# Ledger of designs, part 1: VH-VL binders against Prolyl 3-hydroxylase 1 (P3H1)

Every score and structure here is a prediction.

Target 1, 115 residues: Prolyl 3-hydroxylase 1 (P3H1), of Gallus gallus (Chicken) (q6jhu8r557to671)
Amino acid sequence: SHLVCRTAIDEKQEGRSDNSHEVHVDNCILNAEALVCVKEPPAYTFRDYSAILYLNGDFEGGAFYFTELDAKTQTAEVQPQCGRAVGFSSGSENPHGVKAVTKGQRCAIALWFTL
Below, numbering starts at 1 at the first letter of every chain, in headers, positions and changes, except where a header shows other numbers; antibody chains aren't numbered by Kabat.
F stands for the ipSAE by ESMFold2-Fast; E and O both for that by ESMFold2, at different seeds; each is averaged over both directions (binder to target, target to binder). V2 = 0.75 x the mean of E and O + 0.25 x the DockQ between their complexes.
[cut] stands for letters that were removed.
Atom coordinates printed by the task and the answers are left out, and those that the model quotes come from them; centres of patches stay.

## First folded at step 1 (VH-VL)

Design C1 (framework fv_ciduvectamig_arm2)
Fold by ESMFold2-Fast, scan of step 1:
Structure C1 (fold): chain C 115 residues (1-115), chain A 121 residues (1-121), chain B 110 residues (1-110)
Amino acid sequence: as target 1 above (115 residues)
Amino acid sequence: QVQLQQSGPRLVRPSQTLSLTCAISGDSVSSNSAAWSWIRQSPSRGLEWLGRTYYRSKWYNDYAVSVKSRITVNPDTSRNQFTLQLNSVTPEDTALYYCARGYSSGYFDYWGQGTLVTVSS
Amino acid sequence: QSALTQPASVSGSPGQSITISCTGTSSDVGGYNYVSWYQQHPDKAPKVLLYEVSNRPSGVSSRFSGSKSGNTASLTISGLQAEDQADYHCSSYTSSSTLVFGGGTKLTVL
C-alpha cells in the first residue's frame, strides 16, 4: 500500500505541470513514440493488477485518466469520490496518469497485486 | 442531451436583491463531475464569472472576489436546478446573465439562453 | 477591467490564418494548463471551442488550435472562413479556485 497526497500548492511549486502524475504503465517501461511497453527494470514487472482508493472527495482536479500507448489519446477518465476504488490491469492495456489538483488536497491509497 | 433553461428578464431597483433560476435537464445538479456556474456579460466588463456550486461528498461554493460579500449560488436537488441571489444591486450589475455547466478544468460545455437584467431606478 | 488581456480586435481575409493572444500571470494562465476558448456570435451564448489549452470538443474544426508559452495562451484559426466572424473569449482557472475571462477579441473577416 502507498499513500499519496497532492495539493494545489504542491502542483504550483513543482512548476507548470498539468499532471500530478505523468502517463505511465505500472509494470513496464512505456515508449510512447514506438507504441510499445517493455517489461524490464526499473519497472516492477511482477505487478499484475493495480487499484486506487480515494480517501477524500473535497478537492478539485486530480482526475485519474487512461490513454492509448501514445500517452496522448485519452480513452477514459475517473472523477475522484471519497471511498471510490478503481481497479485495472497493470500492463500495457492501461497507460494512465493523474491530472493536477486545482483546489484542496487529494489523498489516495495505491495498491498492487501479484499473481 | 443537456439543457439549461433560465428564468425570464428582470428589472430590479438599486439596493434590491436579484434572484435567477437555472433548470437542468439531461444531468443532475448533484453530479460529482460537474460544477454549476453563473456568468454575466456587459459591454464595460465583458464576460465575468460570478460563482459556482458543486457536490463532492458535500456541497461547496466558490465565488469571485468582486461579488463574494453579496452573492449566493444554491442548488435545489428536488427540482434539479440552481439559483443566483445577488444582494444590494447597483446599476453596474446590469448585464446578460448566463448559467453554465463546468468542470474542474475550468471550461463550460453547456450554457443557458441568458437572462437580461436591468438595474435602474 | 478584465483579468486576462486580449487584443480588442483582429481582422483577416478568407483563407488566411490569424492568432489571438490571451495574457495573464503565473497565478492563472502561467500556473495551470486550464485555459479555454469560446466563440460567440451575435445574440448567442458563448460556445466552447478549446479547453485545457489545446483540446477540441467533438464537432470543432481542426482549423482551430491552441498553444501556451509562459503567461500567454494563443488561439490560431487557419483557413479563415466568413462564419468565423465572431467574438472570441479566453478563460483560465486561478490559484484562488476561481475562474477569470479575457476582455474578448472581435474577429472581422473581410
Scores: ipSAE 0.000, ipTM 0.559, lowest interface PAE 17.5, mean pLDDT 83

Design C10 (framework fv_ciduvectamig_arm2; at its last look DockQ between E and O 0.46; V2 from the best seeds 0.00; counts 0 for: pae E 4.2 > 2)
Fold by ESMFold2-Fast, scan of step 1:
Structure C10 (fold): chain C 115 residues (1-115), chain A 127 residues (1-127), chain B 110 residues (1-110)
Amino acid sequence: as target 1 above (115 residues)
Amino acid sequence: QVQLQQSGPRLVRPSQTLSLTCAISGDSVSSNSAAWSWIRQSPSRGLEWLGRTYYRSKWYNDYAVSVKSRITVNPDTSRNQFTLQLNSVTPEDTALYYCARDHYYGSGSYPYYFDYWGQGTLVTVSS
Amino acid sequence: QSALTQPASVSGSPGQSITISCTGTSSDVGGYNYVSWYQQHPDKAPKVLLYEVSNRPSGVSSRFSGSKSGNTASLTISGLQAEDQADYHCSSYTSSSTLVFGGGTKLTVL
């Protein structure tokens, strides 16, 4: 339900190694040191399933990735491809982030479902 | 373009209730991508976050433990504003009071920071 | 007392780099990547410089950068300029779903 575009058009994003979106969980607030994710507002606690749909592939960087609850140990990475969809549970099983876009513009649609 | 405009009494007597209003333009107090906070500043305590109100599927409040028993932060959707009520004030409540928007980006509370602030109201608690 | 510890003052000369620390606990700075930094000039409301530890809002100079190690977040200002003379405040989310600030640091550009 969200169209999200990230563009490497200024010095803030060009060449940066920081995330375009920090590691988080979609329906709870992640405490990476305590290794817990607290399911309460202001988080969208009613979300059960998440999906990301890539709308283009003509950019560099911007990879979607999953981690353990420590928000540091990477468990998986999805390379962008136009028309590719990634589905996952919104809960603490799937902490995830988006790496910096280093060239061009990345556009994706984020969708959330309630059980 | 978001603007926050503060109003309310600047002098309050000990034991009374401190009441301030923050009028919002350029956004809705019930926007589910925002939260609305009160923050005060004094030489002895620096900046101190007091509490916030926000709408997701219903209204929520979060309050700092130091003021939780005396504070209410209330939204008013009909006037697009929110208020601070702080009961039983003492001279220690003398401070510059700000309202501010906590901005939320995407799902959950990530990132969460104050992007727009009111002009500030210096409230003196004195008899 | 402020919940987060900052040095009361720091100083530098034009062109130098300075760093301001912000130390908390595992229940705030150490536990969450929700550290923000604010700049405040005299008689003005604070303005956000950094959020989520290291991210800059549009319009904030790349001379301002942020990092975090353990329970300590840091703001670094490179190429120090006279206009950087101001108070700097850090803030963090907490495990109680509240927000806390540091005591503030006065930066003097000599």
Scores: ipSAE 0.214, ipTM 0.731, lowest interface PAE 4.1, mean pLDDT 83
Fold by ESMFold2, look of step 5:
Structure C10 (fold): chain C 115 residues (1-115), chain A 127 residues (1-127), chain B 110 residues (1-110)
Amino acid sequence: as target 1 above (115 residues)
Amino acid sequence: QVQLQQSGPRLVRPSQTLSLTCAISGDSVSSNSAAWSWIRQSPSRGLEWLGRTYYRSKWYNDYAVSVKSRITVNPDTSRNQFTLQLNSVTPEDTALYYCARDHYYGSGSYPYYFDYWGQGTLVTVSS
Amino acid sequence: QSALTQPASVSGSPGQSITISCTGTSSDVGGYNYVSWYQQHPDKAPKVLLYEVSNRPSGVSSRFSGSKSGNTASLTISGLQAEDQADYHCSSYTSSSTLVFGGGTKLTVL
């Protein structure tokens, strides 16, 4: 498990549109230009499932989103809330990122599972 | 607290093998969240990543194309260290050599930023 | 190419913002979000400043920020201070499963 916190850098970050975490895949190395995700070391190829448990909700921004392999075409979005969990397969079917936190701090626990 | 301590000769003759050792404390060379790299620095080429060794259910190596035919990086789990061997050196291999840890930071699936560095060893290749 | 291009030197006055570029190809900076920046003071080992393009490790000042567009990554230093005078290096993962560094940039504060 891993505690992940993302904080707005300055008090004047309202309206920020950049990402807090760039789009990636949990068990392979994504090349979004070539539309391929290479499941080879040093990537953590043994991760089969991922889960995120959100610890708070007193922030703005910080949406969790899924994309196609191009890392640009958004397919789903989850707004974190205290106690909300999201689970997904760790492979190339679930590229994902986190939008910038524009106010406050977003904290979550990341979990990975192997079959 | 992770520390990397380098050792090895500082003067090497042309055509010989450059050998350096990096001892690890505060982590394991077989850690599944790290990889162990050698990097050198010279005025003419700047920083140059040479290669790494790492354990992900078995041992792997990756080497820079520029040195792939001459380099070996080996782990030593019993001494908790890793070594650099660079064969057939020339004066062009004169540089400040660092060992470094690639560490997984939970924002990505691949550790390739260097969070701990050895003290550096200036190796001169000259007759 | 497998080497990343940085300006050889850059300068700025205290309090100003400065930006250092790092240009690669679609096989490294353009294709991967695994770009890092290092600060190196004289006679010291490099110290990581940013990873994953824009993330700061704990203990790194918020004056340092990063971004990427196409094949070019950028390090921005806001509120320039005398202690920021150092060499700055970028690095990236490559499609051949290797790592490459830029040539380095010497930042002069005055």
Scores: ipSAE 0.266, ipTM 0.739, lowest interface PAE 4.2, mean pLDDT 85
Fold by ESMFold2 at other seeds, look of step 5:
Structure C10 (fold): chain C 115 residues (1-115), chain A 127 residues (1-127), chain B 110 residues (1-110)
Amino acid sequence: as target 1 above (115 residues)
Amino acid sequence: QVQLQQSGPRLVRPSQTLSLTCAISGDSVSSNSAAWSWIRQSPSRGLEWLGRTYYRSKWYNDYAVSVKSRITVNPDTSRNQFTLQLNSVTPEDTALYYCARDHYYGSGSYPYYFDYWGQGTLVTVSS
Amino acid sequence: QSALTQPASVSGSPGQSITISCTGTSSDVGGYNYVSWYQQHPDKAPKVLLYEVSNRPSGVSSRFSGSKSGNTASLTISGLQAEDQADYHCSSYTSSSTLVFGGGTKLTVL
């Protein structure tokens, strides 16, 4: 597990999957131009499931979103809320990113599971 | 706070092996959230990434194509260090050599940047 | 020599904005969002400014911003200051599971 906080003016305790501006996949290396995600090191190829647990909700921005493999076509969005959890498979079916926090501070715990 | 301390010879004869060591404090060479690289810098080529070692359930190495036939990067968990071995050196291998950490903040699938660098070792390859 | 192309030099006056380009191919800058930028003052190791194209580590001024379009990544420095005079390097992940750097750009503050 990993505790991550992101702010509009200060970046501390950041995590790539919950605070990143850019789309990625948790267990493979995404090539959005070629529309493939390759399971190879240094990626964490052994991750099977991911979860994000939000610790607060008193901020603006910071939405969690899913895309197609192109890293551009948004397919779903989740607004963080205190106590909200987002669970998803770690593979190429779930490219995701985090929009910028525009006001306040966003804190979450990231979890990964191996089956 | 993470610190990287380099050591090794600064003069190497052509055709010999260049060997450098990077000692790590404040982190572990076997950290699941890091990778450990060697990078060199010269006026003619700028910065060049040479290779890395990292632990993800087992040990892995990646090497730049230009040096792949001559390079080895090894971890030493008991001393918390990693080494560069570059065989068959020529004057073109004269450079300022850095060790550096890629640190994987959070759940990312790939190291994103070199956040800590060693002090640099200027290695001259000459007769 | 370097896989990524940067201008050799760029200049600007205090208070201006400047942009440094980093051009690669679809096999690196174009295909991956793993582009980083480093600032290097004389006789010092490089220091990261941006990672993942546009993300700033803690302690890096918001005057530094990044973007990419196609095969070209860009570093923009707004509100140029004397302390910004340095060399700037870009890097990218490649499809061969390696990392490449640009040739570097010397920024002169006039």
Scores: ipSAE 0.340, ipTM 0.767, lowest interface PAE 3.6, mean pLDDT 85
ESMFold2, look of step 2: ipSAE 0.263; ipTM 0.743
ESMFold2 (binder alone), look of step 2: mean pLDDT 90; pTM 0.922
ESMFold2 at other seeds, look of step 2: ipSAE 0.277; ipTM 0.752
ESMFold2 (binder alone), look of step 5: mean pLDDT 90; pTM 0.923

Design C2 (framework fv_ciduvectamig_arm2)
Fold by ESMFold2-Fast, scan of step 1:
Structure C2 (fold): chain C 115 residues (1-115), chain A 122 residues (1-122), chain B 110 residues (1-110)
Amino acid sequence: as target 1 above (115 residues)
Amino acid sequence: QVQLQQSGPRLVRPSQTLSLTCAISGDSVSSNSAAWSWIRQSPSRGLEWLGRTYYRSKWYNDYAVSVKSRITVNPDTSRNQFTLQLNSVTPEDTALYYCAREGYSYGLFDYWGQGTLVTVSS
Amino acid sequence: QSALTQPASVSGSPGQSITISCTGTSSDVGGYNYVSWYQQHPDKAPKVLLYEVSNRPSGVSSRFSGSKSGNTASLTISGLQAEDQADYHCSSYTSSSTYVFGGGTKLTVL
C-alpha cells in the first residue's frame, strides 16, 4: 500500500500540466510505443486486483483514468470523491494514470490484492 | 523504520570471492512489496546496479550483464538478510558497495545501507 | 562510460532554476517510464528524489520535478538552495530487466 498526497502548488512547481502519475500497468511492464505489456520480472506479476482509495474530495483535477495500451487513448475516467474506491484488474486491460491536480490537495491510498 | 546494515571484509585479494551481508530491520526480506539490490560506486564507473533478489510467490534474481557470470545475490529468511557473492575479483571491482531496498516501483531504491568500501589489491 | 549520459557539472545561484539531462536509448529511458533520480551529499548514500520519471516520495521537496521527452529525462530544481549542492544521478529500467545509471552531475550553488 502507498499513501500519496499532491497539491496544485506541487504540480506548478514541477511544471506538470497533464499528469501527476504517468500511465502504467500494475502487474506487467508497459511499453506504450510497442503496444505491449510484458509479464516478467521485476513486475509484480502475481497482482490480480488493484484499488485506489480517495481520502478527500476537496480538490480539482487529479482524476484517475484508464487508457489503451498506447498510454494515450483514454477509455474511462473516475471522478475523485472522499471515501471512493476504484477497483480494477491489475493486468494489461487497465493501463492507468492520474491527471494533474489543478486546485487544492489530493490524497489517496493504493492497494494491491492477490488471489 | 526500515534500516539496512552492511558487514563483510573490506580487503579482498585478486581472484578471491568478495562476500558482503546486508541485515534488514523494519521489513522482511521475503516482503512481496520489495526487492533487495546491491549497487556499487567507483570514481571511474560511477554507480552500477549489480543485481537483486525478491520474493513473488517464489524467489527470483536478476543480474547486470557485466557481472552475471560471477555474481550471486541470496536471501536468508531465517536471519532476515541478503548477501552478495562476487567471484574472481580484480582491482576493477574496488568500489563502495551499497545494499538497497527497491520499493513498490521499478528502480525506487528508497532505503540504502551505510556502504562498505571494498579494496581489491595484492 | 556510463550507460546514461549526464553533464559532468552544472551550476546556479540561490533562487534560480537548473535542469540536468539524462539521455539513454529506446531500450531504457525511451522505452519505459521507470526513470529515477538520486541526490548524494559527500560521504552519504544516495537519496531518492524522483521515481517513474516525475513522482516524488513523501518528504521530497516540490522544488524537484522530472520530465521525459523521447530518450531524454530531465531533473529540474527550482528555487535553488545552498543545501542542493550535491551529486545527482539518474537511473532507468532496461529491456533486459536490469537498471543502468548515468555518470552523475555535480551541482555547485554559487
Scores: ipSAE 0.000, ipTM 0.622, lowest interface PAE 14.3, mean pLDDT 85

Design C3 (framework fv_ciduvectamig_arm2)
Fold by ESMFold2-Fast, scan of step 1:
Structure C3 (fold): chain C 115 residues (1-115), chain A 123 residues (1-123), chain B 110 residues (1-110)
Amino acid sequence: as target 1 above (115 residues)
Amino acid sequence: QVQLQQSGPRLVRPSQTLSLTCAISGDSVSSNSAAWSWIRQSPSRGLEWLGRTYYRSKWYNDYAVSVKSRITVNPDTSRNQFTLQLNSVTPEDTALYYCARDLYSSSWYFDYWGQGTLVTVSS
Amino acid sequence: QSALTQPASVSGSPGQSITISCTGTSSDVGGYNYVSWYQQHPDKAPKVLLYDVSKRPSGVSSRFSGSKSGNTASLTISGLQAEDQADYHCSSYTSSSTLVFGGGTKLTVL
């Protein structure tokens, strides 16, 4: 498990849609131009499932989102809420990122599981 | 006016525990906006982040995979300092060791560094 | 092995601009906007120049600028000065919530 906190003042925002975390996959190396995700070091290839638990809700922005392998086509978005958990498989089916925090501080715990 | 003061040079024998201390002034080791890291530098491996400790309602640690089985980073709130313990050292652990403040734990940048401590692992 | 690739050396003349690259993967440089750059003079601790790709701490000259494209982050130093001669290191957050450094680049001025 890992605690991650981001504040609005930490983030360079040329525009309001600038991302806190760029799109990635948790257990492989994403090549968005080639539309592939390769399981090799330095990726943590043994991860099977991921979960994020939000610890607070008194901030703005910071939405978690999923994309296609192109890292551009958004497929889903989850608004953070205190106590909300998002679970997903760690592989190439769930490329994901985090949008910029625009006010306050976002704190979440990240968890990874191996079968 | 944050300053980090490290322990002096160390000589450690192979298989023993390397122990270093970093004393903090101008900030609190339990500050909610900071994390406290150990980083080492050697000619063969360059800069290597080893681990950190930080307080967010409770204490947390993160460690680099390469040292995870041998490392402990511990805070001491009463003396406003934190320590590195690295067990079972080998000559490959010979390096210049730095403590550093990570201003925001998720941003992962080091805004203040200690002066460095050269640790030699030799018989 | 350093996780991030930097050129071993770069050189320039006073007044010119140089760029140093830092190449990783989609699980570090390409996956996050958490790239930092450090300047290190001989026998001194590294000093932060940029964080979050392009942000400058108080007191860092506007001659230092940063950018990122795909898996490669870049540090650009404009108006080179003799005191810029130093080692430059990049670092990045990773998908494993750890931090990795590049191999370092030695900048020679003239």
Scores: ipSAE 0.000, ipTM 0.532, lowest interface PAE 18.8, mean pLDDT 82

Design C4 (framework fv_ciduvectamig_arm2)
Fold by ESMFold2-Fast, scan of step 1:
Structure C4 (fold): chain C 115 residues (1-115), chain A 124 residues (1-124), chain B 110 residues (1-110)
Amino acid sequence: as target 1 above (115 residues)
Amino acid sequence: QVQLQQSGPRLVRPSQTLSLTCAISGDSVSSNRAAWSWIRQSPSRGLEWLGRTYYRSKWYNDYAVSVKSRITVNPDTSRNQFTLQLNSVTPEDTALYYCARGTYYDSSGYFDYWGQGTLVTVSS
Amino acid sequence: QSALTQPASVSGSPGQSITISCTGTSSDVGGYNYVSWYQQHPDKAPKVLLYEVSNRPSGVSSRFSGSKSGNTASLTISGLQAEDQADYHCSSYTSSSTLVFGGGTKLTVL
């Protein structure tokens, strides 16, 4: 498991308003210009399923979102809520990122499973 | 708990082979969640990643283009260590050499543990 | 020459914020979200501060934050403290399955 916390102060300090975490894929290397995701090291290619668990809800922004391989076209968005879990396959069908936190602090646990 | 300990000659003559060893404790050189790299640092070139070795059903190696023709990074599972061999050295290879562990826990490698560093001088 | 471009030096006063840039190409920083930042004090090995652009390892202060726009990644240090005086290095994955580093930035806390 992996604990990740981000704050609104961090986002403002960087001049970021769009994304807290850039779009990526959990088990391959995403090249959004070429529209490919290559299953090779250094990516952890043995991941089959991913999940995140929100540990708090007293913040604003920080939405989890999915895109096409272009890392621009959003296909889904999940609003944060304390105790909410989001599960998905780790492969190229689920590129995802996290939008900027605009108020407070966002903490979540990331989990990865191998078939 | 993970520790990397470096050893090897600190003075190498031009045209010879530079050989360094990195002994691992607290992890296995064949761990499928790690990769083992050599990185050097010099005032003129800064930090330079040289190459890595890692086990994923079989052994893999990746090498920086600048050294690819003369470098070998080799694991030794029986001694839980990995080595750097750099052939045909020149004074430009004088640098502080580090071994490091790359981790893949979060979709990509970053170096979470480093050896103590070994200053290698290439001079006659 | 270093593959990634960083300013040679930056400076700030305690309590202020500074930003260090790391500029590459579409074949490294611009093409992948595999950018890491390292802090190095004199006579010490580098220590990881950030990976995958903005993720912090356990034990790294929230004063350190990262972002990326196009071919440029940035490290921001808020609430500068005397112990932040160090060299800072960025690194990125490349389209050749290799890793490259920036030239390093010396931070002076005045």
Scores: ipSAE 0.000, ipTM 0.574, lowest interface PAE 13.3, mean pLDDT 82

Design C5 (framework fv_ciduvectamig_arm2)
Fold by ESMFold2-Fast, scan of step 1:
Structure C5 (fold): chain C 115 residues (1-115), chain A 124 residues (1-124), chain B 110 residues (1-110)
Amino acid sequence: as target 1 above (115 residues)
Amino acid sequence: QVQLQQSGPRLVRPSQTLSLTCAISGDSVSSNSAAWSWIRQSPSRGLEWLGRTYYRSKWYNDYAVSVKSRITVNPDTSRNQFTLQLNSVTPEDTALYYCARDKGIAVAGTFDYWGQGTLVTVSS
Amino acid sequence: QSALTQPASVSGSPGQSITISCTGTSSDVGGYNYVSWYQQHPDKAPKVLLYEVSNRPSGVSSRFSGSKSGNTASLTISGLQAEDQADYHCSSYTSRSTLVFGGGTKLTVL
């Protein structure tokens, strides 16, 4: 597991208005132009399932979202809420990103499982 | 080149609403790289940050916990100014009130320009 | 009481160095590198001396320097001059997206 906290100040200082974390896949290297995801280092290729657990809800922005392999076409979005968990397969079926935090601090635990 | 000009001294009675205006020149109240704060100073509490307003694709407000139930900080883009409204005042709200610009995109409390200050006395 | 702790007063002689501390918690000074210092002369608005712990605005003397260790930030004034006699205030960003100030320190030169 991995605790991740991001603040609106972090996002603003990095010039991030769209994403806190760019679209990626958890167990392979995404090539959005070629529409492929390749299982090779430095990716953690052994991951099978991923989950994000929100530890607080007193912030704005920070929504978790899924895309097609093009990393542009949004397919789903999950609004942050204290205690909300988002679970998904770690592979090329679920490219995902996190939208910028626009106010406050977002803290979440990232979890990865191997079958 | 940036100047903040505040309204003049106020005498306010307990339970009334305090209203102050800060007029901005040399910058825009909707600047993406600034925030606009109210800060007060009294002998008993020193400097106290009260709240701010700022524009980053939409308007945001942040308020100190101690005043959150009574305070509103509002921008006025047409007049390039922002206001403080503080409800249900008590003698403890007697202070010198400053408006200030928070420099930069981080909104982290770098107050690089201050108004001249407005003396507010809350008494019967 | 103020959220951040500063000594009420400090004193020094011309040419000496003095240090003013500003102590908070892990939710403000200890959690962020967003500490600012302000100088205030009588009947004047505060003037920013340092921001983000140690950065000096244009026009501020290099005699003013800042540092932070754990929950304590420090302002050091070297080569003390008569015009440095003033009140000094620290401030910090907080985990609540708010700002808090210290109680202020009166510096007496002589």
Scores: ipSAE 0.000, ipTM 0.555, lowest interface PAE 18.3, mean pLDDT 84

Design C6 (framework fv_ciduvectamig_arm2)
Fold by ESMFold2-Fast, scan of step 1:
Structure C6 (fold): chain C 115 residues (1-115), chain A 125 residues (1-125), chain B 110 residues (1-110)
Amino acid sequence: as target 1 above (115 residues)
Amino acid sequence: QVQLQQSGPRLVRPSQTLSLTCAISGDSVSSNSAAWSWIRQSPSRGLEWLGRTYYRSKWYNDYAVSVKSRITVNPDTSRNQFTLQLNSVTPEDTALYYCARGPLYGSGSYYFDYWGQGTLVTVSS
Amino acid sequence: QSALTQPASVSGSPGQSITISCTGTSSDVGSYNLVSWYQQHPDKAPKVLLYEVSNRPSGVSSRFSGSKSGNTASLTISGLQAEDQADYHCSSYAGSNTYVFGGGTKLTVL
């Protein structure tokens, strides 16, 4: 678990215009072309459940989103709001990413649980 | 080498509970890199996946919608085996029943790499 | 009824090549590169031949190859041998931790 704050300027400096965090799976290595996710190091294979908690809502962009295993077909999106939490299982059923922050600063806590 | 061994043929009456066991050797039923499935085969319906169990710090199950209300797939770590319980059977449950292992990626298991020999189940009065 | 469509039968002579098709929808074969093929001899359990469309398990002959285009996956067997006479089943991941199977194809080696 840890606190992460991102700003619009961070995105620009890292060469990201579309995503603040690229699509991934929390407990395995996603191969989007093969549509498989392999449980091996360096992935944290012991993670069972993930959650993200938004600490503020005074920014633009930075939406959390889910995709199919292809990492392209978006299935859901969560709009940022102070105090909003998103919980999900850490495995290949929930590939997810974070869209770029376009204005202001986004702060969230990421949490992982082993059951 | 992984091997799956099933018990012999079963005759079950309509409305009873079908119970089958699959014994595992060469792997652990609680391995977090494998999922353990039951698949049946009948002339009228072909191959049908019924359900699976797998371990991720705790046990999880997935079941086919068509049998979800009647089925339980249970692991037994002490005997390194897993079982199928199918309640309220009808003649339509007559089939050859296989247990199978799938490699586990995240919670996804996408093919079946080892199969048991099969158990013929006849549901008849 | 099976979810994936396979021809009921196919035949060939020793040394020839044959292809078996497996047609699904955009929500299974068309969406995922997670198609597997199984060989089943009479009175035997199915044995995995190919997984993830074209990957061969250790010990499976290179005469067996797989491909996919759109909603159709194909199994090709080159250099047919008498021992290849069997039923062949395709399967695809269908999303939401579910699987679908084809109806099976009986291969006769004449």
Scores: ipSAE 0.000, ipTM 0.538, lowest interface PAE 13.8, mean pLDDT 81

